# Ledger of designs, part 10: VHH binders against Uncharacterized protein P37

Target 1, 216 residues: Uncharacterized protein P37, of Formosa agariphila (t2kn95)
Amino acid sequence: CDLEPQEKFRFDPEVDPQFTFGSMTTWEWLQTNPNDEFGFMIEAIKQTGLQDMYNSKTETYTFFLMKDPNWTNNGPGFFSREFNLKNTADRDPKEVFEDPAVDLDIVRNYLLYLTLPIYVDQGPDHLKTLDLPYTFETLSEDVNNQIMTIARDWNYVMQINDSPDLPTGNLGKINVPVGYHNYIFSNGNSVAHIFGLNNNGKMARRYKFGEPKMDF

## First folded at step 2 (VHH)

Design z01 (framework vhh_7zox_3)
Fold by ESMFold2-Fast, scan of step 2:
Structure z01 (fold): chain B 216 residues (1-216), chain A 123 residues (1-123)
Amino acid sequence: as target 1 above (216 residues)
Amino acid sequence: DVQLVESGGGLVQPGGSLRLSCVASGFTFSSYAMGWVRQAPGKGLEWVSDISSGGSTGYADSVKGRFAISRDNAKNTLYLQMNRLKPEDTAVYYCARGKYYYGSGRYPSFDYAGQGTQVTVSS
């Protein structure tokens, strides 16, 4: 059975913090990241012609962003898993995406799978803590992989495709936690969540109890 | 059908020790991270400890140096050795299964829990 917190006796806040960036788009923010963690994500977006989607000021999107290790690590990384490419972390992103082994149509559709055509933040207005997993249609054009399940766990973390009762048509379990939530862009029209742990290999708890925020 | 069955709770005096056990069934135990969470009277749930499929451990600051988590994959059993118990350790302790079982990362998020076992630390 699922462990349910007794909400009326819970001392932790229910709502994760939200970070607003005014009129800045997700695309503009990716290019200003102070830790230079999104080199492969930026290059993937450029190579697949999806800049306008990430740079939109008028359309509504939820983006799931991947930091460089999620593209390049030999086991869980996208290139290793999808194209059997090893040791990509030390290569220029442009060189990797121009490798003949890399099918840009697969890369493009993966980015579309990580994009919802609606606004879904981590807060209780969209995802209730420990509710049954919510099912969402992605922008994926692959008829075999068009849906994503999202659950908000008792630690206020989004869990992607992590349910024993997954419906057919999902991309499969995402084995990297969503470590960073609720980056709001384009005057509130878009929100981004980021796969990955913090710099110490821990779940990002920096957004609770007055913890420091990620800066651009 | 995932099942987690805790045992080993009870009444102990401050400074005492208890060893909790959790027998798992209905899934490949060795492939999952496992943990312990607790709920004190009138309070919310608190993560206590976790252990990855590879044996890496984590502890809440409130129990570091006093508690030790371990697992026996051949017996599908999770343990929590609790030493130098304090009144503030009084709680129902739940065995919990981790959400991620692949990779080397430690994940303090859980998807299933047992019925719980009561630990009372009182003079």
Scores: ipSAE 0.000, ipTM 0.151, lowest interface PAE 15.3, mean pLDDT 76

Design z02 (framework vhh_7zox_3)
Fold by ESMFold2-Fast, scan of step 2:
Structure z02 (fold): chain B 216 residues (1-216), chain A 123 residues (1-123)
Amino acid sequence: as target 1 above (216 residues)
Amino acid sequence: DVQLVESGGGLVQPGGSLRLSCVASGFTFSRYWMGWVRQAPGKGLEWVSDIYSGGSTGYADSVKGRFAISRDNAKNTLYLQMNRLKPEDTAVYYCAKTPRYDFWSGYKGMDVAGQGTQVTVSS
């Protein structure tokens, strides 16, 4: 017989957040952040000459954006892991990128790894079934670090590289949840997702009418 | 073959406790939300609790503070610890594989897999 859930057990209707910014580009949006949360990301883009990619209104991209804590050594940080630099969290981003130990070609390829040449939002179009990792080719120019796996889960989170068959090398070790998703830019040509877990991520159980059902 | 086998039900007095178990086979248990639903005599199915692979849990208001759901992914086993049982908890309890995106429709659109386990709380 069919289940008839009691009304008192229903949760307030929630839809996966979708933020639209009209013709605004990802680059323009990064420049408008009032809390200065993307200092290292902005400087990395400037120093590697990738502004045109993030500022495109005509090309299709999926961008994974990192707030400052994900770049620096407050945890495993990109600079600590890749360049063996310490105490970067308290330094001016420009000073860090001018450090002779930092190879801008590696930084550039890191940003390319965090970019897909197709539109992938948190939804069933490319991520058909919850909790299944799907493989995507990135813009990385390193043959050992060209793929990323993405799985979406119930908690408003995309799981990056959470697959037993991860790419070898340092870029394949990027395993940070993406809790801020579906920032839609460039008249719908690009979407950005932001690394980090949001405060509402845990057990955000939602009724999603029309999503594909899981099989067994 | 996909199977869910419930056990641990029985007759208890009000205020008593029971621990239900569900052994799953035939699918990758660790990838799915698992839950418990129940059907009291003469009533429809009611969602009781569910648990994410990573351990996050949800509970119906009627059982919050009294029931605790847990899982052991290495043993493909789901548990429900039921404390301070009340006569209104009397029901057949079913283990369910729940869809993460639409547990309400998944419950509604499926026959319960397995025989269930009877819990009777004497008044």
Scores: ipSAE 0.000, ipTM 0.108, lowest interface PAE 18.4, mean pLDDT 74

Design z03 (framework vhh_7zox_3)
Fold by ESMFold2-Fast, scan of step 2:
Structure z03 (fold): chain B 216 residues (1-216), chain A 123 residues (1-123)
Amino acid sequence: as target 1 above (216 residues)
Amino acid sequence: DVQLVESGGGLVQPGGSLRLSCVASGFTFSNYAMGWVRQAPGKGLEWVSDITSGGSTGYADSVKGRFAISRDNAKNTLYLQMNRLKPEDTAVYYCAARLGYKSSGWYTPFDYAGQGTQVTVSS
């Protein structure tokens, strides 16, 4: 029988739960389109020719994955922020990426920025101290947007670029909320973290990629 | 009116011991996992230890074998017995409470935290 969600107690608050998928790749998992939330992420990867990177079984990567609202929300979503392109939520993903307003070179480099060539999970192996940002080199080919800062806080949230004192690119503050860390793929060679939204369902991004960083 | 009130901090020599206490009020203590987090001077927060409502415990690698967490549900009190203290243990220690797996995602982080108690380990 169906029960209301039960309250559970977490055993180890320093490390978010790890979700293991054996030999399944990040790309194979995305192709299942879990919760029907990754249509735009899948299409972005296809349109930019990066599927082999997400489908690797032997190379080591950390991927940051964007759910559909991270792409489509008017105002804070990727298309609104990068291209001033609105009302994309109900459009076919392929149609949106083929819109003349969308620059696929910017999309491709954004995906490369959201990829690290090393394994970084939400835990103490690389993120030793809670609420302390660490700097990581991304796969970005844009000389102005090569570095990402990652901190884990004591509320389990992974804070991306929430450290203006450290050198980062034009990508603004993004978080990975509780339950969206540590999706482990490719026999442990890759890990994926899923971007969250703020409390209003908006992407927690403040800057346009490829533009000068601006604080509001 | 939820309160977590820490006590038992102070100055101690390396190799010494301290026992921290945290008295909780304003919620059903026995339903919450309880824990200790600390902040050393000039550093961020570090999780130290936790204990579930059922009594299962966890410890940071830096304190395993030296610290022991316990709780007394009848007194709504959380304890941290700190043994073989090192200068690196110098920090403000915060009592924290959390209820698992509700709102904001598929589980809940910390719901409440206290004001902190200072532990200084020096000769």
Scores: ipSAE 0.000, ipTM 0.124, lowest interface PAE 16.5, mean pLDDT 76

Design z04 (framework vhh_7zox_3)
Fold by ESMFold2-Fast, scan of step 2:
Structure z04 (fold): chain B 216 residues (1-216), chain A 124 residues (1-124)
Amino acid sequence: as target 1 above (216 residues)
Amino acid sequence: DVQLVESGGGLVQPGGSLRLSCVASGFTFSSYGMGWVRQAPGKGLEWVSDISSGGSTGYADSVKGRFAISRDNAKNTLYLQMNRLKPEDTAVYYCAKGRTWYYDSSGYKPFDYAGQGTQVTVSS
């Protein structure tokens, strides 16, 4: 018989597909990433002494990995917001983290906030109900910013800190779009989710209470 | 109301060339990444090539150096120039709409709409 004029090809399983890297650690993958988008993330990890955490083969973690523009863009980027340090995009990452304006204790705690001590993927095991945020404790040592909310939405985007009860944290509101969640490392002991994908001059949505929202 | 209409398929000898076209309607074509995927007889879908709204391109290893993807935003049209065709390129070729400004070929949900396909047969 005749084929339908148009088909919607969408993969809608209850359990999302996963990208697996066998025994490779998150740290090893960051070094070999073919897109070379994590220069500042790598240097932040090195400068804060957290390399062993990202390189663990035996401990369980969920990592949220931030791409270079989310560190460096003037205004919305991490360095601009936390330290009023601008024009970092073209600088050597090591030089930026060694700038006197940069407080490495704040950088370290930001990375700890981006880390959960349990395995949470974009699936129903922990995120049981679609469009419902779930609360997770991070490794953050900042008593004001220890908790992250995570939801999987109907578009299969992982929504972070998009809850009326906890709309912000150290990270603010972000999303992890299709294709950038569920990077599985360390023989399944760790999973990474990636944000900061939009290179059109727009940032992954970052929301702080009382600040304008940036969308794409 | 999204529509993707492919054309340009056909029968060709090994070493030959074909140019596929895909006319899009029902969405702002220039704002989305677009791709080509194919399905060979008895096989699953295989990503072939993609192009972002800004023109950045990607290619499967099996077609690098032989195929070229392009787009004409003024005409809402996506193209695939296929050169030095091999029997292994025999498949139905589908035009696919990315879910955002880029086509995420590394993702498990790289597109949300595809056309009805156009048959490419490379005789051996």
Scores: ipSAE 0.000, ipTM 0.109, lowest interface PAE 18.8, mean pLDDT 77

Design z05 (framework vhh_7zox_3)
Fold by ESMFold2-Fast, scan of step 2:
Structure z05 (fold): chain B 216 residues (1-216), chain A 124 residues (1-124)
Amino acid sequence: as target 1 above (216 residues)
Amino acid sequence: DVQLVESGGGLVQPGGSLRLSCVASGFTVSSNYMGWVRQAPGKGLEWVSDIYSGGSTGYADSVKGRFAISRDNAKNTLYLQMNRLKPEDTAVYYCARYETLYTGSGTKYYFQHAGQGTQVTVSS
């Protein structure tokens, strides 16, 4: 049976800490290759024919964006884990995706797994309670890996698939903190979250800005 | 290894009170979405009350103002205080840990674990 609990939150009236890009799409932003860190993500999207999804102005999506080391690091990186393909960091992204060891159907389904058909930001609309994982259906077409868990913490970090209570068949390979800002695209129809900690290892506490206050 | 053990039910007169307890093991009550559901004789399950890990609570319209959900973190126990009981409250009461699934079509709540239940009978 479906349960619809009643909730009451008190929002901090201070400005919500987010990045807004107006009508710019996630794809248009990725094409600028900010910090020169998305070469493999851009090429993956091109190779799998998913540009229209990332370039949508009308559909609602949450995107999780991988930086180059999330693809290329030996051991924990995508190519190493999925294809046993090492030493990819110094290779041209196009050449890596055209390597016979790389199965583009697996790459495509992984990108679909990193996409939700709803808007999920670091606020309480879906992630109602701090440090509690919530379960989301992804766009993955792999029946064994369709579900993702997301928790938010006090520092506006998203924890992806770091729960021991993952639904059966979930891909448990992406337990990586996401940066603390919402990147809002496509007139508010899409939001993107970027894998990895910031380069300084510091995160501003953002809970008091636009986050519901907890009772003391 | 998740276990939930309910207690505190019994026979009570209309207008009386009972306090139900649910002792959890294998997880922490304060870190989970928990609640109470009941099943009256010959009827389906009915949601009664819930509490999120952050402490926000919800109640079914049929029990608002009469029932109160709470927890004791030191005892890892969930409670339901039932006041001004009516014959219509007669049911087996279960405590449950929920899982939430967010989809493009809406939100679904699934009972991940529930206890054996405790019988509440409101009668003279």
Scores: ipSAE 0.014, ipTM 0.430, lowest interface PAE 7.1, mean pLDDT 77

Design z06 (framework vhh_7zox_3)
Fold by ESMFold2-Fast, scan of step 2:
Structure z06 (fold): chain B 216 residues (1-216), chain A 123 residues (1-123)
Amino acid sequence: as target 1 above (216 residues)
Amino acid sequence: DVQLVESGGGLVQPGGSLRLSCVASGFTFSSYAMGWVRQAPGKGLEWVSDITRGGSTGYADSVKGRFAISRDNAKNTLYLQMNRLKPEDTAVYYCAAKYPSWYRGSTYPMDVAGQGTQVTVSS
């Protein structure tokens, strides 16, 4: 697209730089890169009828966006975790979502779980204290999986569902850091955060990479 | 082949000072938050101090104002300057690399620590 991002720079040790895209919607932004990083995310949104949500200029949302490997990686990717469907990375996204193994109701609710009906950026307005998880209602329609926990870690990175004391049912598998923060769309009505490229299904809270190891 | 090698411990009288060092190898040191935890005789592990990738520091209330944590990314080395030492500071001190989601002030979860260095504060 030809729209130059409106640069809004605020240096604050508790808030990463914020990038604005004027009136551009999250959906319009995703479409700039359909076959690069977000091919499966775009197709998931289309197949589930959620384009209007991501394309809203007037409603307030926080979106968590998944890059292609978060969908397609064998084992930790969405298709492997939810449907035991492997080797999807080189397939056409439309064909994958039309595979009989894929339940679009599960896909739809997963996208709704990754959407908050309020504006939550990586900053102290909602995430006041570092390393403290805060609970948020998502748009999930599954009564067993309606909340998400978000914490700012001591490096100011958003951590999703990284709390052993707050089980989130089956959607607690979404336990990944946010890789990129504060993409502001729809004249400031929506913000998007982008998950890291590898979806591990879950993240171990421990950093485990050899010996010596201490159990305490 | 991840290694954390602590040094600089020893015997010191109350009111004295020590500087601990931790040399890291086998991983990209500058990409990790680092910390110090200690274990006193007959007690559990206690978080002492930490430092983020960007240099932000945290301290346990028991050591605030007396200890200073720092890092030298060019040398892959973490430091703990300990001043005005008390008998209660007697412990084995461990260097640790932290996952970003490891909560400040907590010793758990931690999966990697060195062999430790003994600090004894005795008159």
Scores: ipSAE 0.000, ipTM 0.130, lowest interface PAE 15.1, mean pLDDT 75

Design z07 (framework vhh_7zox_3)
Fold by ESMFold2-Fast, scan of step 2:
Structure z07 (fold): chain B 216 residues (1-216), chain A 124 residues (1-124)
Amino acid sequence: as target 1 above (216 residues)
Amino acid sequence: DVQLVESGGGLVQPGGSLRLSCVASGFTFSKYAMGWVRQAPGKGLEWVSDISSGGSTGYADSVKGRFAISRDNAKNTLYLQMNRLKPEDTAVYYCATGYRPLFSTGYSKSFDPAGQGTQVTVSS
């Protein structure tokens, strides 16, 4: 039993989920997440000293968050794969980032690259047209890797860096899908989108934002 | 417990060939991207090549056209075919799971590779 009907004649905000958490910050939410699925993300933020950015109640940010590895069908998540060279589910995130082989400046810049200093949700305010990439400045401090392109595909899924016209040296296409959109924090000042699939290996149900369904 | 056992290194003359192997155990090999990283004497780590679980490959510019990465999921084994070897290819070669520098096109001093490595020496 679906909580929301599949077919409606008009756009219904309930079927294009926006998760509103009131005054809760992105940092507070990461630490209280009931599924305990952000261990590497949390530790990366702690080790790089970026807690205040994710915990801001007044500054505006768009955050792209990475889930922990899924060992049943997907293997290790992005942070674990990139920085846990032993690539084992049993390795503590703190042990990974305290490994002297891991460059925390690179970890810090990954987090900054995955953060925009403006509010960009899945809707048409910034991502006006489906299947068209829009260019955004990230918080990256690497002058050779400062921009991100975001497009809404025909299912409203954010596609990151899916543009042939990215500048030379910039981070390329992120092949991990954005599985979860529009986690709204800090009384509407920040929004987070999450890379990764749900436990069933699937994306959320999809509706065209702000437009009636075809049977209207 | 992840085990990676590299082999196939040795002494070879310039222009020669070697094939490196890496036998993996302790994890589901077929589900992970695998790669080769090397460390030359007195230098940091350099990413050499990688291959996804689906078979997509990448190569450092220094080895493109000369090296070929492959995998055999039934044998839990990763390979690196090295052709037209140069003295500059002299290094300890390491097998790694999921290693690829995202912002680097091949060179990194920040990562220690998994496994014991296999020595490749290209010398006249």
Scores: ipSAE 0.000, ipTM 0.141, lowest interface PAE 14.4, mean pLDDT 72

Design z08 (framework vhh_7zox_3)
Fold by ESMFold2-Fast, scan of step 2:
Structure z08 (fold): chain B 216 residues (1-216), chain A 124 residues (1-124)
Amino acid sequence: as target 1 above (216 residues)
Amino acid sequence: DVQLVESGGGLVQPGGSLRLSCVASGFTFSSYWMGWVRQAPGKGLEWVSDISTGGSTGYADSVKGRFAISRDNAKNTLYLQMNRLKPEDTAVYYCARHKPYGSYLTRSYYFDYAGQGTQVTVSS
């Protein structure tokens, strides 16, 4: 009854009910969100000319969305260092992105980096094995920074770029975990996941453990 | 060369407590994440708890608030304190060495080695 050395556990999680929005696009949802927590994301999309991508009903995308705290130094500050954003907490997002010091080409390419041209939900279809990172091509136009790894951790939370297999020079681990999963848009053609924790600093969406499996 | 030797299992009444120990040898214990997994009769393998090299801990929802994992690097020993035991906790408990693949916040890891296991039976 001794266990042989094992490479990994294979967990196929039981998925909580998903959010489905019928024909509503990701862009339409961002603008109607009742919590008004995507002001910077909306303005970044407008300023970079990417509205049609987020508003598509026919193309397939996976979007990673950032709430307002991820754009400022008064929160997780996920991208503030990369975009040269300063003193953003009290400023109009339009004013921030129209600052000549902000390079909109860099902002645009990071939004493309956070977009996959395929449908990847938090389920087992693409992310088959728990605690194993899977590699995906992004829409990034930067030849040195085109891939993303996604893993489901032991808590069934998506972890981005937490992998020993990342190429040297690619964007490293994203310190903000994905707190919200599987927002399904555009008649099932697109799905969105949201960076950040809920207002109590915890993951907002959880999945129950499926049957665990030993994998050799 | 890697050895993990569990002890402390046994028969206990519901509501009782047990402390499992695992003595590690053949590697630098302080450099590895360690954990406990269990297999109940007729069920699959279930992760129970883990502890990082820095002492951060994780627990399965089924044991959270009742079990406590700890480590003593000077003694190369991993512990699992099990309180308020339920019949549903009946299982063979395995000490495991994990190799972390990522940062503390993501807990991306694999089982490298496991011990022989120790039986825990919770019954009146």
Scores: ipSAE 0.000, ipTM 0.121, lowest interface PAE 17.3, mean pLDDT 73

Design z09 (framework vhh_7zox_3)
Fold by ESMFold2-Fast, scan of step 2:
Structure z09 (fold): chain B 216 residues (1-216), chain A 127 residues (1-127)
Amino acid sequence: as target 1 above (216 residues)
Amino acid sequence: DVQLVESGGGLVQPGGSLRLSCVASGFTFSSYAMGWVRQAPGKGLEWVSDIYSGGSTGYADSVKGRFAISRDNAKNTLYLQMNRLKPEDTAVYYCAKVTYRYTSPSGKVYEYSFDYAGQGTQVTVSS
């Protein structure tokens, strides 16, 4: 026959719930929360000209998204830590990225490093074994900082660059847990994961950025 | 539709030079890594060089020091300057939109990944 019997549906605790947004793109979704969690992410995307990538309905991507600086809830935020920016939580994102101290080519490449040109969700289909890092090439334009490792830890949290064989370079030293997994966009062509607290409720690990600095 | 149109190939003597061009259309050229791959007669594809939108470059060991890749984002054009050509450089050269390379969960490594490869341009190096 043309149809196959339905498989018994089972809840699999190894996979976080999947949040589907139909035809909505990652970029369109980010715009629904412009003043809460993703103001700096949105502005970084705009300033670096990457809107079309995040707004794609046809290309396949995995995006890792960074939340705004927030000293109250999660420290200075990933943007502040990554670019060693101080006192940014209350600043206008546009003003921050137009600061001469911020190199937009470095910001652009960081966003490309946090983007994979394939679909990788938190599930076992791509990340087969717990605590085993799998290697992925990112869209990074720095040939020395192209590789990201992703592992699912024993609490089913996606861990970025948590490997004994850590990639070389500044970007390969980003070591943060994913806090929210499996935001599915563009009719299933893209998935986004949000950096933050892991499933154990632990704060995202701090990383001392800027030394060595990402240079071209 | 995405298109890549290569040009600049031809017949040259060993030690000669050629400049290949690739005009891209149908996508945001400046946002993608671009590269050159080649196929010699009767052989498989070989990665030659790539360039990221920020200007960082990579080269195969066989061409390092002799070839220079560059791009003009305003003209949606990719270039390959080929110097000190050898008979071993004889191949059809393809412009490629570079999408990814990764190690699969099974441990299989892909040597290159490309899409929207153009029609190619023939380079022949012979006396």
Scores: ipSAE 0.000, ipTM 0.097, lowest interface PAE 19.8, mean pLDDT 70

Design z10 (framework vhh_7zox_3)
Fold by ESMFold2-Fast, scan of step 2:
Structure z10 (fold): chain B 216 residues (1-216), chain A 123 residues (1-123)
Amino acid sequence: as target 1 above (216 residues)
Amino acid sequence: DVQLVESGGGLVQPGGSLRLSCVASGRTFSSYAMGWVRQAPGKGLEWVSDISSGGSTGYADSVKGRFAISRDNAKNTLYLQMNRLKPEDTAVYYCAAGTKFWSGYTPSAYDYAGQGTQVTVSS
C-alpha cells in the first residue's frame, strides 16, 4: 500500500480569530456550509422573509447563528420546546416550518432578536470587561423582548442573557453559549457568531430557554 | 503556542489494534481541548474523537465502541487506542488542539494540528 505524505495544515485560533470572507454575505456563506449544519436556520430565514437582511452588503449587522441541534434537540431543546414540536431532527426543515403548529411570527422575532443593528465582535470594543454583561438593543419587534445581554466569560465565550439585571419579561438565559466568533461578511459591514461549544470542548448538551416564547 | 507531534501509526491487518500518541510542547496543554481528526485518501477531514480539558470525551459514530481517547496532562500526551480496525479506518491521523471543540470537525474548530501519522489497514 502506498503511503502518500499529507500536507501539514494549520488552523486559526477560535477564541479571537477574525475570519474574513470579502464581499460574501452571511446569507451566501450559510448556503455554502459543507457540513449542512444550518438547514433549519436557512429555512427559517426563507420562511420569515428575512433573507435580504442576511444578504445585505451595505447595512451593518451582528448575527447570532443557530446550528441545526439548537433548533431540533429532542430533549428540552429550543425549537421543539418553544414551538411544541417533537422529533423535528428527522424531518425536512421546510415541512417543520410549514406545520400549522409553528407560528412564523415568533420564529421571525427570534431571528430579529438574534440580530443587532450594530457591529459587535467578540473583542473589547463593546465587551470591555470579562465576566461583565453588556446590554444591546436587538431588531426584535416584540416590545417585551427588545434587548439582550452579552458577556465574555474568562475563556472568551459569549454568554447570552446571563445577567441578574435582565429586565423581567425578556427572554431568559440561553443555555447554549456562543463559542464561534468573528465571521466577517459583506466587506466588513457584518459579523456573525455561532451558538455552540464551550471552551472545554463539546457543545452544551441541551439547549434551553428560560422564557417559554417571545410575546408579539 | 502548542506544537504537536503524532506517532504510533503503521500497517495493521483488519481486526488489529494500534495506539496513537500525540506529544504536545507548550505551557498550556492541560487547558486545551484535544482531538483526533483523520483524512482518508482523496477525501476531506473527518472528526474522530475529542477530549475536553476536564476529561469529557466524544466519538464519531463510525468509531464509537472501537476507539478510546485519553490524555495524560503530566506527560503532555494525548492518546487514541484504536481497536477492531477496518480498511475504512485507513487515513492520516492528525492530533489537534483548541481552546474549544465542535463535535463535528471543521477547519475553524482547531487552533493547532500536527503533521499527522499514517494508519493503513490492509490484508
Scores: ipSAE 0.000, ipTM 0.114, lowest interface PAE 18.4, mean pLDDT 72

